# VHH binders against o26223: the designs that were tried, part 158

Target 1, 191 residues: o26223
Amino acid sequence: MKLLWTSQHIKVTVHIDGKVSKMDVLEAIKTRRSIRKYQDREVPEELIDKILDAAMCGPSAVDERPWHFIVVRNREMLEKIPEVHPYGAMVKDAPVAIIVCCDSSLEKIPGFWVQDCSIASQNILLAAHSLGLGAVWTGVYPLEDRVEGIRRLFSIPEHVIPFSVIPLGYPAENPGTRDLFDPDRIHLEKW
Key: E = the ipSAE of ESMFold2; O = the ipSAE of OpenDDE; V2 = 0.75 times the mean of E and O plus 0.25 times the DockQ between their complexes.

## First folded at step 11 (VHH)

Design A10 (framework vhh_7aqx_2; at its last look DockQ between E and O 0.01; V2 from the best seeds 0.00; counts 0 for: pae O 5.1 > 2, placed apart)
Fold by OpenDDE, look of step 11:
Structure A10 (fold): chain B 191 residues (1-191), chain A 121 residues (1-121)
Amino acid sequence: as target 1 above (191 residues)
Amino acid sequence: QVQLQESGGGLVQAGGSLRLSCTTSGFTFSNYDFSWFRQAPGEEREFVGAISWSGGSTDYADSVKGRFTISRDNAKNTFYLQMNSLKTEDTAVYYCAKAPYESYIDHFDYWGQGTQVTVSS
């Protein structure tokens, strides 16, 4: 019985008006898309604070919480990011970007910081989406040229590793939703 | 400073009951999962049971399932191990442990000093 998942067009009514529509977590996860085009509109600091709060709520190995966040609003700096990040062209058009970093000195168990920062990054994306913003995860680590580029650009200490750059803004595109469910990726009890 | 302290251990006859307490301080009790472990002489430390931060979920080793129950009192910053139908094989030093907040790996960051439980035939 092929469960015809009728693509119910969940009309994410992005209420443009300042009322943060309460999006439930499943809706946020399912409807989130990478947004690479942004409106010429500033993102309120309050929203960034909420996003950062969410970023810090994820689990980490032994609760090590190795993450740091650089919030970038300076236009000159935003425009420089694409110079060291070839796939970060959209950053220059965003009103704000968050750079997720790992402080290696905070690691309690070596090697899990990638998962920790990934969780933080994903929470940023989900929170942004739930707040009516668009964002995209632009990978920095483990590409050495990008890591070093971002490090130098933002004067990041050697013990701190830039992990991701996430531009954010009010979306100027609507790529629609995708059903990413793949039953072939599910194995019951055995591969 | 984070502290965990077990109490309530002692000598009990087989078939008897004992209630262990783990009193905690130095952190927000209600935010954390807790576990009980035990170690018999010459044996490895083994998992006894766990309780979630909300108290809504508990897990037990098969060897103690149906006999032992874990509960918590957030107002007292204390969680408990009620041990019923005790057996000689339950003789061990019992330890309480605290889980890290929002850890995605199985690890405990703080332990009590342990309390001796001896079950006599």
Scores: ipSAE 0.036, ipTM 0.301, lowest interface PAE 5.1, mean pLDDT 89
Fold by ESMFold2, look of step 11:
Formats: structure tokens, sequence, C-alpha cells
Structure A10 (fold): chain B 191 residues (1-191), chain A 121 residues (1-121)
């Protein structure tokens, strides 16, 4: 709760006290919102590594793990994304974006890759939020023009399918939350 | 059910002013961002401007910046487009739109029926 001032303890305490505390999982799920405005602040590579680690922890069909991730920090490339993904305009203002892709050669059961990549995408959003970042999932698949545009822009091979583009950064907005629980969506025993 | 209804359109001389309203129902108004769009005859629908859920942030198309102002009134579940210094090229059907609470597809989930604005020279 406070820093102790001694020669060695001041150094160690400042470093240890600088760590971000972990967020409860249910809190993260309930409070995560799509964030489309970001501070002019770089995201450390270490945080991106943690986010991608989390992305790969999800289940996949028959453990096929068909996902690949393109990490985009280059300003010129980020600014080109809206040209092929018109509703991804906030990407040009993000310090970094992650493109989630499916490598179809890794599929073990055809057709489940969409679920697999959706799980990875949602894990990216939750992990970013737990680390104090804001993110938004911008849909690419199954919109053919977006898929082709992103594939062309990033030289993605024919057997690899871009699924989503996720810009992220330290948030510059707070859209708030609401309770979305709807008991009418719950059916006991049968419809 | 979710509803958006525009009103306040009409005929106005160039250089004049007009205020559009979008009255909403069927959802918690204060939770959402809103936008105005317009569509001239034979053209695609185009973005006019947007207002954030808190009202603290607005955005406008270059063609209307400095002339149009978006505002919202949470007590009336209504947001507005104040149009000043109107030009004949502002003639269009104006639509209000609601952004979804959360979506991985950037589409507006509900639209109004539209209100005609005609600017005569």
Amino acid sequence: as target 1 above (191 residues)
Amino acid sequence: QVQLQESGGGLVQAGGSLRLSCTTSGFTFSNYDFSWFRQAPGEEREFVGAISWSGGSTDYADSVKGRFTISRDNAKNTFYLQMNSLKTEDTAVYYCAKAPYESYIDHFDYWGQGTQVTVSS
C-alpha cells in the first residue's frame, strides 16, 4: 500500500509496486467494452506477448489450433487498413493491431476453424483488458471484400484466411457497461 | 421494440437553418452512440456526424464541419442535428442511426425511416 524508503528497499519496492494487479475473470468479462480511441502511447512488446499467449490457450476442435497472428505496428500499414476495411477506421489511430488468421492446412475437422479463431479473438480482447488496454474486434471473415483486401495488403497466402483485425492501445474513452442478463434466453430441460 | 423516428425536415432557403430530431424508444438511450446519415437522389448514403453515449465527443463529415452540430437530450431520449448555413447540396433524406452496444461487425443495428430536407436556391 506504500513505498518503504531505504537504499535497497526503495529500489525493490518501486519495481515490485509497479506491477499491475490481476483482474478477476468475471469482472474482466463483464467490464470489457469495445474501445475505439487510444492514447498516444506505445504498447510494450511484453504485453503483446502475454496477449498472444492467452489467445493460444483457448480450446480448438480436436486440438487443431489453426490460428496464426500478424502483429502490425508499422504506421503506414496501419493507415492502409481502412482502405480495404472501411469500418476499421480506428485502426489507423491504434499503436498496434493483431490480425487473427486461420491456416486451413492445420484443420483436422473441416469447418470448425471459425469457432477456433473466434475463441482466440475473444481471448485477445479479455487479456488486453486485464492488462489495462482497450481493444475492439473488427470483423473480416466472412465478408469477401474485406478478406481479399486484408489478404492482399499483408501478402497472406491463399490457404490462410484472415478472420479479424484487432486494434489495441491504452484506452482514451470509457463507454460504460450495462447488465445484459436476460432470463428469457434460458431454457430448462427443453426449449 | 427498438424505434428511431426522425422529424423536423422540410423546405428551407439556402443560408437558412433547420433542426432535426431523432426520438428513440425501446432501449436505454444513455448507453449508446448515435449518428446522422443522409442520402441525396441517386447517391449512396453518406455519413454526416456522430455523437458519443456521454455527449462528450462528436465527429462530423468534412462537408458539414462548422455548419452542423449534433447534440443529445437524455431526458427526452432524443438527439438532434442543428443545420446552419444550409446549401443546396445539403438536400437529402436524413436518417438517424443507433450504434449497437457491442458488435464485431461495424454496422448500425437500427435506423429511422428518414426525413426529407430540401434546400432551395
Scores: ipSAE 0.340, ipTM 0.669, lowest interface PAE 2.5, mean pLDDT 87
ESMFold2 (binder alone), look of step 11: mean pLDDT 83; pTM 0.841

Design A11 (framework vhh_7aqx_2; at its last look DockQ between E and O 0.05; V2 from the best seeds 0.00; counts 0 for: pae E 12.4 > 2, unsure alone 63.0 < 65, placed apart)
Fold by OpenDDE, look of step 11:
Structure A11 (fold): chain B 191 residues (1-191), chain A 121 residues (1-121)
Amino acid sequence: as target 1 above (191 residues)
Amino acid sequence: QVQLQESGGGLVQAGGSLRLSCTTSGFTFSSYDFSWFRQAPGEEREFVGAISWSGGSTDYADSVKGRFTISRDNAKNTFYLQMNSLKTEDTAVYYCAAAPFESYIDYFDYWGQGTQVTVSS
């Protein structure tokens, strides 16, 4: 099953020198969109390192930091991911993907690893966007077929749980912007 | 009540054209991406194409690229599949589907009942 392409327009001002202008954190959050189309352009290792650094800067339950990251650049492997991830079709077109995993042996308190890996995943998305890259969170956990598919494909040990697959690259689409603020979701003092 | 209803299917000769419509109700049309799928007898349901919530982006299966076009009309809560240069291989039940905007889980909330498209040689 081919993943649906959602195009949102992200104005990434790329300076002529290829450097992405710095954006503040609120701008990054508000303007970030899922990007599922990528340019035929390699992502420098330096940017991946920055993204991974950001991924590891989030909080975790009692600072357990259970996350691991698989960086995938191999074209053959990228092309295989859609076979086990029905909605991961765009991964095959990305120059790189990051698989976020949890090492359950690092858990200090059971169950919070989902929040921990979610924070890491979101930081990856925000960091990528701030660096002029497009990315999308493709959910793996808690869907068993996807978890086991990714596990098998990447020989992930049983105590490690694949959580998300995040393809990223220079964006080849602009899905647009939408105001998502909803004042009806805000309650003062009491529900 | 949420409804998606396909229309416009039928019998057509190879090389001909059809326009399918998917009329929607019961949800905010502008907040959804829309897709077309098809299923031939004995085959798995396959992706045909999609259009973004804004209408600014479309995607197509390789097998239909250049022949099929998806559009949407927000005022009518309807999106379309224009099928040109139809082939016998395009014979299938065509389904329309709607997915929420900006979901990290790609699933479709709503499906139509399908419309039969038959392309004869």
Scores: ipSAE 0.070, ipTM 0.551, lowest interface PAE 2.6, mean pLDDT 88
Fold by ESMFold2, look of step 11:
Structure A11 (fold): chain B 191 residues (1-191), chain A 121 residues (1-121)
Amino acid sequence: as target 1 above (191 residues)
Amino acid sequence: QVQLQESGGGLVQAGGSLRLSCTTSGFTFSSYDFSWFRQAPGEEREFVGAISWSGGSTDYADSVKGRFTISRDNAKNTFYLQMNSLKTEDTAVYYCAAAPFESYIDYFDYWGQGTQVTVSS
């Protein structure tokens, strides 16, 4: 049996060595889970700004940085996303979603924009997690019907490719952690 | 309440065929990807194949490519695994699993209870 220390009478919580706790990057990577249930609580614009700043910190092929982001908070627009694609109702229930797009006019190495936008998308997930939010990556590209549906819904130009839709909010679930390390996937020197 | 139920398992001789079904309820079938897994006694679950929500993309483990075919019938909320040219090594409990299509999921949300396939001789 393990005894946990608890205080019942504290109305304001303050960290002993400061007001900000930082999550170790390896901890963030290992503990991030896809979150599909959200509290009915707004996400401050400041947090979205921090998340998008993190999204743009990723490397890209020859520094092409082909990404663009659409921030969707309008309830009616969020509710229309599942009508274009049947990827479930969780987007309807999110207070905000981020659409990650590629502007193909910025592409310098053909085809590497997928890796570039994947890096930005994963950074969104990690940054959201570090800020106490939950998120999930829902795929758009390469499914052509989803690409065209999202493009039409948000008036995205033909040279811009919607890549992913990432709903996010304060989590209303906790899936727990997993132990996924598999040494059989590691090859030394050769296959 | 979400339910997945496998059926169609049984005993078959090597070289024979079986068709497994996974019937579903409690969610919008057309917005889910489906997979088949199998597990022999004392071994970890093994991926067998998957079919996208639209039916336009399928994938298979190397050990079953060319012999197994996965399909779906959205009108019946059912997806299938057609197993041909069965080998004794295909003996396992077969499970169906479903995840909402986000392309980049960490886990399958729903699993069936499994159906036994035994390939003799």
Scores: ipSAE 0.000, ipTM 0.236, lowest interface PAE 12.4, mean pLDDT 83
ESMFold2 (binder alone), look of step 11: mean pLDDT 79; pTM 0.803

Design A12 (framework vhh_vobarilizumab_d1; at its last look DockQ between E and O 0.19; V2 from the best seeds 0.00; counts 0 for: pae O 4.4 > 2, grease 37.5 > 24.2, SAP .911 > .668, placed apart)
Fold by ESMFold2, look of step 11:
Structure A12 (fold): chain B 191 residues (1-191), chain A 121 residues (1-121)
Amino acid sequence: as target 1 above (191 residues)
Amino acid sequence: EVQLVESGGGLVQPGGSLRLSCAASGFTFSSYEMAWYRQAPGKGRELVAGIYWGGYTSYADSVKGRFTISRDNAKNTLYLQMNSLRPEDTAVYYCARGPFESYIDYYFDYWGQGTLVTVSS
């Protein structure tokens, strides 16, 4: 049984043979890399449900939760996304992409929606990684040509702001990690 | 410190070939996307070819089939083999390093000083 993703009929049932990561959260954060090369393999709906559940677990300004998500699997639509970025958008190579949007009518405190949608976007990346998937956040906001292009392509209303497009799939690459800790960025008590 | 040093530019006749090299130091070369850009007189810089750390390559339409990007991770060197050169390929060619992690496409944070390629009889 597959869970059908719709706003009216969402059910949470995990496929019995789905892969679940047992990765420690700190390990997940340290080892997650942007993945831009994917296997020719579909991503089960139940994994997308888990990822979106994780996306919505993040904090938001005064609990405003302004996020909406568009799940794109249609090949023709995926192939049209690079038209807003003519040189090198890899999103068309993914089996599925998630568009993170802000519904500005849900804002309770103006201007914090960027943080809110960034939290949701990062949670998508971490959840995908923990489930054995690779993903990459491709920036849309604040690049106005990209915002306008994605809004037009997916018939997104004017009060809804597309924030990011996150292609994902089973990884076909394994980039290394790097120790990024920099103690000079840490200030004790004062600057 | 990160250093990118291009070499191999020069004067070549139309239809000729030239091989550019970029010696990289100060970072783990194999972990980064690398690219060649060029800038013709009076124009902005344009992407010529890119190579991802896993070997995936991309090319501008204007050079596809004539230019080949490659890398030697053991020597920390990026290459551009340019064949069937045309006068419009005349430009300063730059080696560029992509970022380790980014949510913006085609952001290159370190550049070499460039090497001049002139195609004329």
Scores: ipSAE 0.334, ipTM 0.669, lowest interface PAE 2.2, mean pLDDT 86
Fold by OpenDDE, look of step 11:
Structure A12 (fold): chain B 191 residues (1-191), chain A 121 residues (1-121)
Amino acid sequence: as target 1 above (191 residues)
Amino acid sequence: EVQLVESGGGLVQPGGSLRLSCAASGFTFSSYEMAWYRQAPGKGRELVAGIYWGGYTSYADSVKGRFTISRDNAKNTLYLQMNSLRPEDTAVYYCARGPFESYIDYYFDYWGQGTLVTVSS
C-alpha cells in the first residue's frame, strides 16, 4: 500500500483536555513525554503520514537521508515485537508502531546514519506529541540481539539496519511535566 | 531493604559445571527483570545473561550454549546454570535487579556482593 503522501502543511492540533490547541515547537519539545500506555483507539492514517513527513524533514549528513520507515499495524506483528525486544512490551498495546531503519547503501559518510536516524526518530516523537498522540523511543541499535531480532521478524535486508521501534497511540497516561533545565550544564566560552 | 545474595560459587575444573543462585528479598521479585554479571580479575564488569519479560533471555556470546539463566518466582531466586566451564569464565559473578530502560539506555539498580567462580585445573 503506497501511502499517497500529500505534502500537507502539518497543522499541529493537539487535543489537550478536550481543547484543540496549536502547539508551538518549544512547547512540543518541553512537554513531550514517553508514553507507554495507549487507548483502544486507532490512529488515523493521516496522522501517520504527517508524522512520517516530519520524520523526513530533519537534516542528515551531507543530505544522505538514509532512513526508511516500516509502519506496523498488524496486531500479530505488534505482539511479536516484544519477543525480540524485551523493553518493547508496550508495543503490543499500541495500535501502530514505526520502525526506523537505515539503508547503509545510502550512506555517504560512514557512521553518521546514527545521528540521521536519531533526528528522524526524535521528529517522530515530537510530531506525534504535537498531534495529540503518545509515543516512546525504544532503542534497537546498537544492541545486536534486538537488531537481529527485528531484522528477522520483518525480513529486513542485511544492508538495512533497524534503529528504533516507536509505538504510537492516543495516550492513556499522563506522566506530567519535567523540569530538566540545568544551568550547571552550560559553559560559557570554555569548559 | 532490597537485598541480593549470591551463592554457589567455588573452584571447578575445566569442563565442569556450577549452578549459581541469587536470593532476592525486600522487593517483589516477580516484578523485576534480572541479570547476571561477572567481573574477571583486571577486567570490567560484563553482562553474562539477562532474563526479561515474557521469558526472553539474552546471553553474552562467550557463554551462549553453555550458560542458562532462570528464575523461580515462588522462591524469589535467580539461577545461573553454568556448564562446560572454561578458565576464562573465572570471575566474580553478580546478581543484578533490572534493567530499567530509559529511551535507548538501560541500567540495573541493585547488585549483590558477588560469588567467586574459579575455573582451574
Scores: ipSAE 0.033, ipTM 0.439, lowest interface PAE 4.4, mean pLDDT 88
ESMFold2 (binder alone), look of step 11: mean pLDDT 82; pTM 0.827

Design A13 (framework vhh_vobarilizumab_d1; at its last look DockQ between E and O 0.01; V2 from the best seeds 0.00; counts 0 for: pae O 4.5 > 2, grease 30.3 > 24.2, SAP .735 > .668, placed apart)
Fold by ESMFold2, look of step 11:
Structure A13 (fold): chain B 191 residues (1-191), chain A 121 residues (1-121)
Amino acid sequence: as target 1 above (191 residues)
Amino acid sequence: EVQLVESGGGLVQPGGSLRLSCAASGFTFSSYEMAWYRQAPGKGRELVAGIYSGGYTDYADSVKGRFTISRDNAKNTLYLQMNSLRPEDTAVYYCARGPFESYIDYYFDYWGQGTLVTVSS
């Protein structure tokens, strides 16, 4: 039996500004926006690891955890995504994208994988935001042409379903926020 | 109430230029995606150009390099600079409001009344 342990703390320092900002969870949820313009700046592997760790922390139906993630950094592959995902044009400008997929062989209760992958996708967005990155969820499933196009492009097997493509990078835009609280959507005790 | 009011249309000769404006009110303009659509006589409405709340732009192939969409968030105004106009650009041009935050592509819920652009030899 071998026991392996490693400490893998890779510090990430922003040269200009010089601060790593920690964000309260409610602040992150309220201030996260879809970001479609990115700096010409690489995203360190350490940050992608933290984002994917967060993605996998979400609940899933009966703990089935059906998600898989494809991390795309290759420029030529990123540039091909808009050819099969016509409204994912900003992906070609991103330093990295994450494709969230469902492995249907991991389903324990049929039909809940959409919720499972949606939870993982939203956690990616929030974790990226908390780390000073911007991201956008570009919908793939249930649009059949997009699903098949992404599957073909990345050699995804038939039992694996591409759900979303999430480009991310250091933001080059600030779209602002809006108070979306609407008390008319709240029903006490009954409809 | 959401209002979108287009202006700047008119008659222009081929090769000419026009600048369309859309005055927006009743919502936080800077937070929304905005677009210009057009509808030629007897045809369906087509996307001309879109601009996201953060400034990313997208154009129909037929207008790339000739048209420029922009926004002035301080004035709540959307613009379309149209250069090198052609007779096939003749249409009613509509200002449209897109979603505040969406994970799916352009869907527009409010439209202006339109401004006519006529390009004729």
Scores: ipSAE 0.391, ipTM 0.689, lowest interface PAE 2.1, mean pLDDT 88
Fold by OpenDDE, look of step 11:
Structure A13 (fold): chain B 191 residues (1-191), chain A 121 residues (1-121)
Amino acid sequence: as target 1 above (191 residues)
Amino acid sequence: EVQLVESGGGLVQPGGSLRLSCAASGFTFSSYEMAWYRQAPGKGRELVAGIYSGGYTDYADSVKGRFTISRDNAKNTLYLQMNSLRPEDTAVYYCARGPFESYIDYYFDYWGQGTLVTVSS
C-alpha cells in the first residue's frame, strides 16, 4: 500500500495584520523557505529581540555559547555586504541583517563552534519565519575571502569569526512549499 | 555565584543505607544536568549517577540497582539514595553540575566540596 502522501497544502496563512499567528515548531520547520526579496518595510526591534532570544536558546558544545550577533540596520553597511559576499546580493535589499559570529575565546572544546553557530543561525531562520518574516542563510564561514571581508567591514576582532549573514525582512516573495522527505535517506539499525 | 553543598555522608555498616543531598544555588537548577561522582582513596574520580533536567537517569554499573539519583527542583536539591552499601563504596562523594544546554557528552563545570561516605564494619 503506497501511502499516497497527499500534499497537504499547509496554508501558511501569512496574516498581513501584524498578528503573529501562532506557528507551531513543526510547521515552522516544514514551511520555512529562504526569502531573498523583501518589502520596503521596517522590522520592529521587538521582533529582532525575539529572534535573537531564539538564537540563544539552542544547545551548544558543553554549553559554551560562543555566539555573538551583529545587528545591522545601517543602509550603507547593508549595501557594502554584497561587495565582500558575492551571494549576498539580497542583503542590500533587506531592512536588517544579523551577522552570527563565534568568539573563539569562549570555546571550551575546539571546533564545535561551527555546530553552535549553525544551530543559532537555524533558530534565527525559524524564529523569523514564525514571526512572519523572511530570511536567508548566506554562508560566510568557511570561505576565507568572505570571512575576512566581513571581518574588515565590521571591524571584527581576530578572535571572533564571522559565520553567517542573515538578511531579514517582510517577505516579498513566496517560493511555496517543498517536500524534502526522502525515505531513501533513512536506514534502520545499520546502513 | 554557583554553589553546591553536599551533605549526608558518614559512617555506615555494610548493607546499610545513606541518603546524600546536594543543595544548589546561584543558578537555575532545573535547567541543568546534575551528577554524583565519587573518589575513593588512591583512586580517580568516577561517575556514580547522572540525572537530566527532565528526569532521565543513568548509573555506573557498580551501583546500578542499589543507588538512586533524584532531584527536587523546587528545593534546588539533588539526592543520592544509597542502599546496600559495600566497603568498596567508601569514597568522597561529589555533587556536580552539567551544562545548561549541550549536545556533547557529560561535562561538568562545578563541583561541591564533597561528603565522605565510609562503609565499614
Scores: ipSAE 0.027, ipTM 0.345, lowest interface PAE 4.5, mean pLDDT 89
ESMFold2 (binder alone), look of step 11: mean pLDDT 82; pTM 0.832

Design A14 (framework vhh_vobarilizumab_d1; at its last look DockQ between E and O 0.06; V2 from the best seeds 0.00; counts 0 for: pae O 9.8 > 2, grease 29.2 > 24.2, placed apart)
Fold by ESMFold2, look of step 11:
Structure A14 (fold): chain B 191 residues (1-191), chain A 120 residues (1-120)
Amino acid sequence: as target 1 above (191 residues)
Amino acid sequence: EVQLVESGGGLVQPGGSLRLSCAASGFTFSSYDMAWYRQAPGKGRELVAGIYSGGYTSYADSVKGRFTISRDNAKNTLYLQMNSLRPEDTAVYYCARGPFESYIDYFDYWGQGTLVTVSS
């Protein structure tokens, strides 16, 4: 808990029934895994708000911030996603999904929106993980059949490009981690 | 070296059953997503069924309710139980291993395949 100090007295407040959890950013990055199996449990709107706040904190090309997010909780809509995104079958079992989109009318310089939306998508994964949720990034762009299918399903206009579909929920699996550090990928001073 | 060896293919009449096996070696089998793909004459390889390291399974619409994917992590073996076989199921069936972590449904190692022929 953060303390307010106003004089020579220190006042401490402890929330016995409340929990404040923190995850170190390096821990979050190293322990996050794609989660495709979810508990039958609702995700509070407050957590989605925090995740989307984090998604929008990333840098973007010339601060263009081209991203839009569609939050999908309607079961009928979630169950339709696999029809147009066949390798996103787990979406039907998720309590909620976030569709990351690029609004091309917000591009300030062309050609960087993929990086912008990738940054937002990864931030969604990390924020969800830090809040005790599991998520997976299911690729949409640049697969044209998936792009058009998602656009049609959610009535997304032509100038808006669906980039990724990210189902999330409380995890019902633990796939574990592996040491992925590879020193052969590191080049000092030259290739 | 990663190795995937399929077996259990053969000639079957329509309505019959087969069980395919894939023996895996050279990696920690339980940590990886696995799948069966098939390739019919004149077509590309298509996903038949997948099973993730966490246990989630998925199936192509054409095989739902007829095929069952499973794994035995103690034996490093992937299975495909194929029931109610139809002539359109005729194909070479491939065992495939998925990558450790991916946002695209990609499989980076393949077996040599086992032929399944459903004749009418």
Scores: ipSAE 0.301, ipTM 0.635, lowest interface PAE 2.4, mean pLDDT 87
Fold by OpenDDE, look of step 11:
Structure A14 (fold): chain B 191 residues (1-191), chain A 120 residues (1-120)
Amino acid sequence: as target 1 above (191 residues)
Amino acid sequence: EVQLVESGGGLVQPGGSLRLSCAASGFTFSSYDMAWYRQAPGKGRELVAGIYSGGYTSYADSVKGRFTISRDNAKNTLYLQMNSLRPEDTAVYYCARGPFESYIDYFDYWGQGTLVTVSS
């Protein structure tokens, strides 16, 4: 069975074997949307592996690669995340979530881990989209209550900082695309 | 029960100032992003300003430099300082809880609104 999700601007083909139509990088970037509604359908492990592979391919400061990933499929745990994350309601409806974390012991330069984990998180979103999945970045860091909530919930060590929670699933919505290009934000040579 | 109660609206002359307040209750106020929306007669509801739980602020272009959103977490209160008011600022102003960077339908709680009329 082939599932087609189409809009005026986005066409995503998902195959029953987990393969999707190839999407070029610019298309993935431009057409990606936050997806907060998911089908009652499991995400194959192969897709998660691809997503995580992509997550680890981003640059990091002096190649410190401080990121760790918690893959959550347990229904009970998914349902608990909204209790500690005010904007994580959709997580309970997702078949899987990835929690991006920073191991501070791997940090080589102070502070750049935020950029590193952001890149990893964005790559997760882009990869998910390119694979016919929907995802949304729910911010954890730097909000202390969310950080500690997720930490306690998943027994994350003190030296590891939860950064983001990213629920994923086959999309059950199609928000369309936006034109976010703003020439006023472009400055040539100088401000 | 989550409640948002706006106050501070009224009639003001062009160039005048008003300060709106939104009293929040029934939830951990400090944990949520908050926003002000407004709806003019015959128009759709539009974002005016948002403030993250972390304190970062965002403004509609139409109000930048004139309006200031702030919050007092100790008082569970959201504020909107409106300076240099214009007739086009006339609207019902709503306090909302939720991620203001998202679609309006993702907001889960709204106040009843307070009317701001800017007229000579």
Scores: ipSAE 0.011, ipTM 0.282, lowest interface PAE 9.8, mean pLDDT 87
ESMFold2 (binder alone), look of step 11: mean pLDDT 82; pTM 0.832

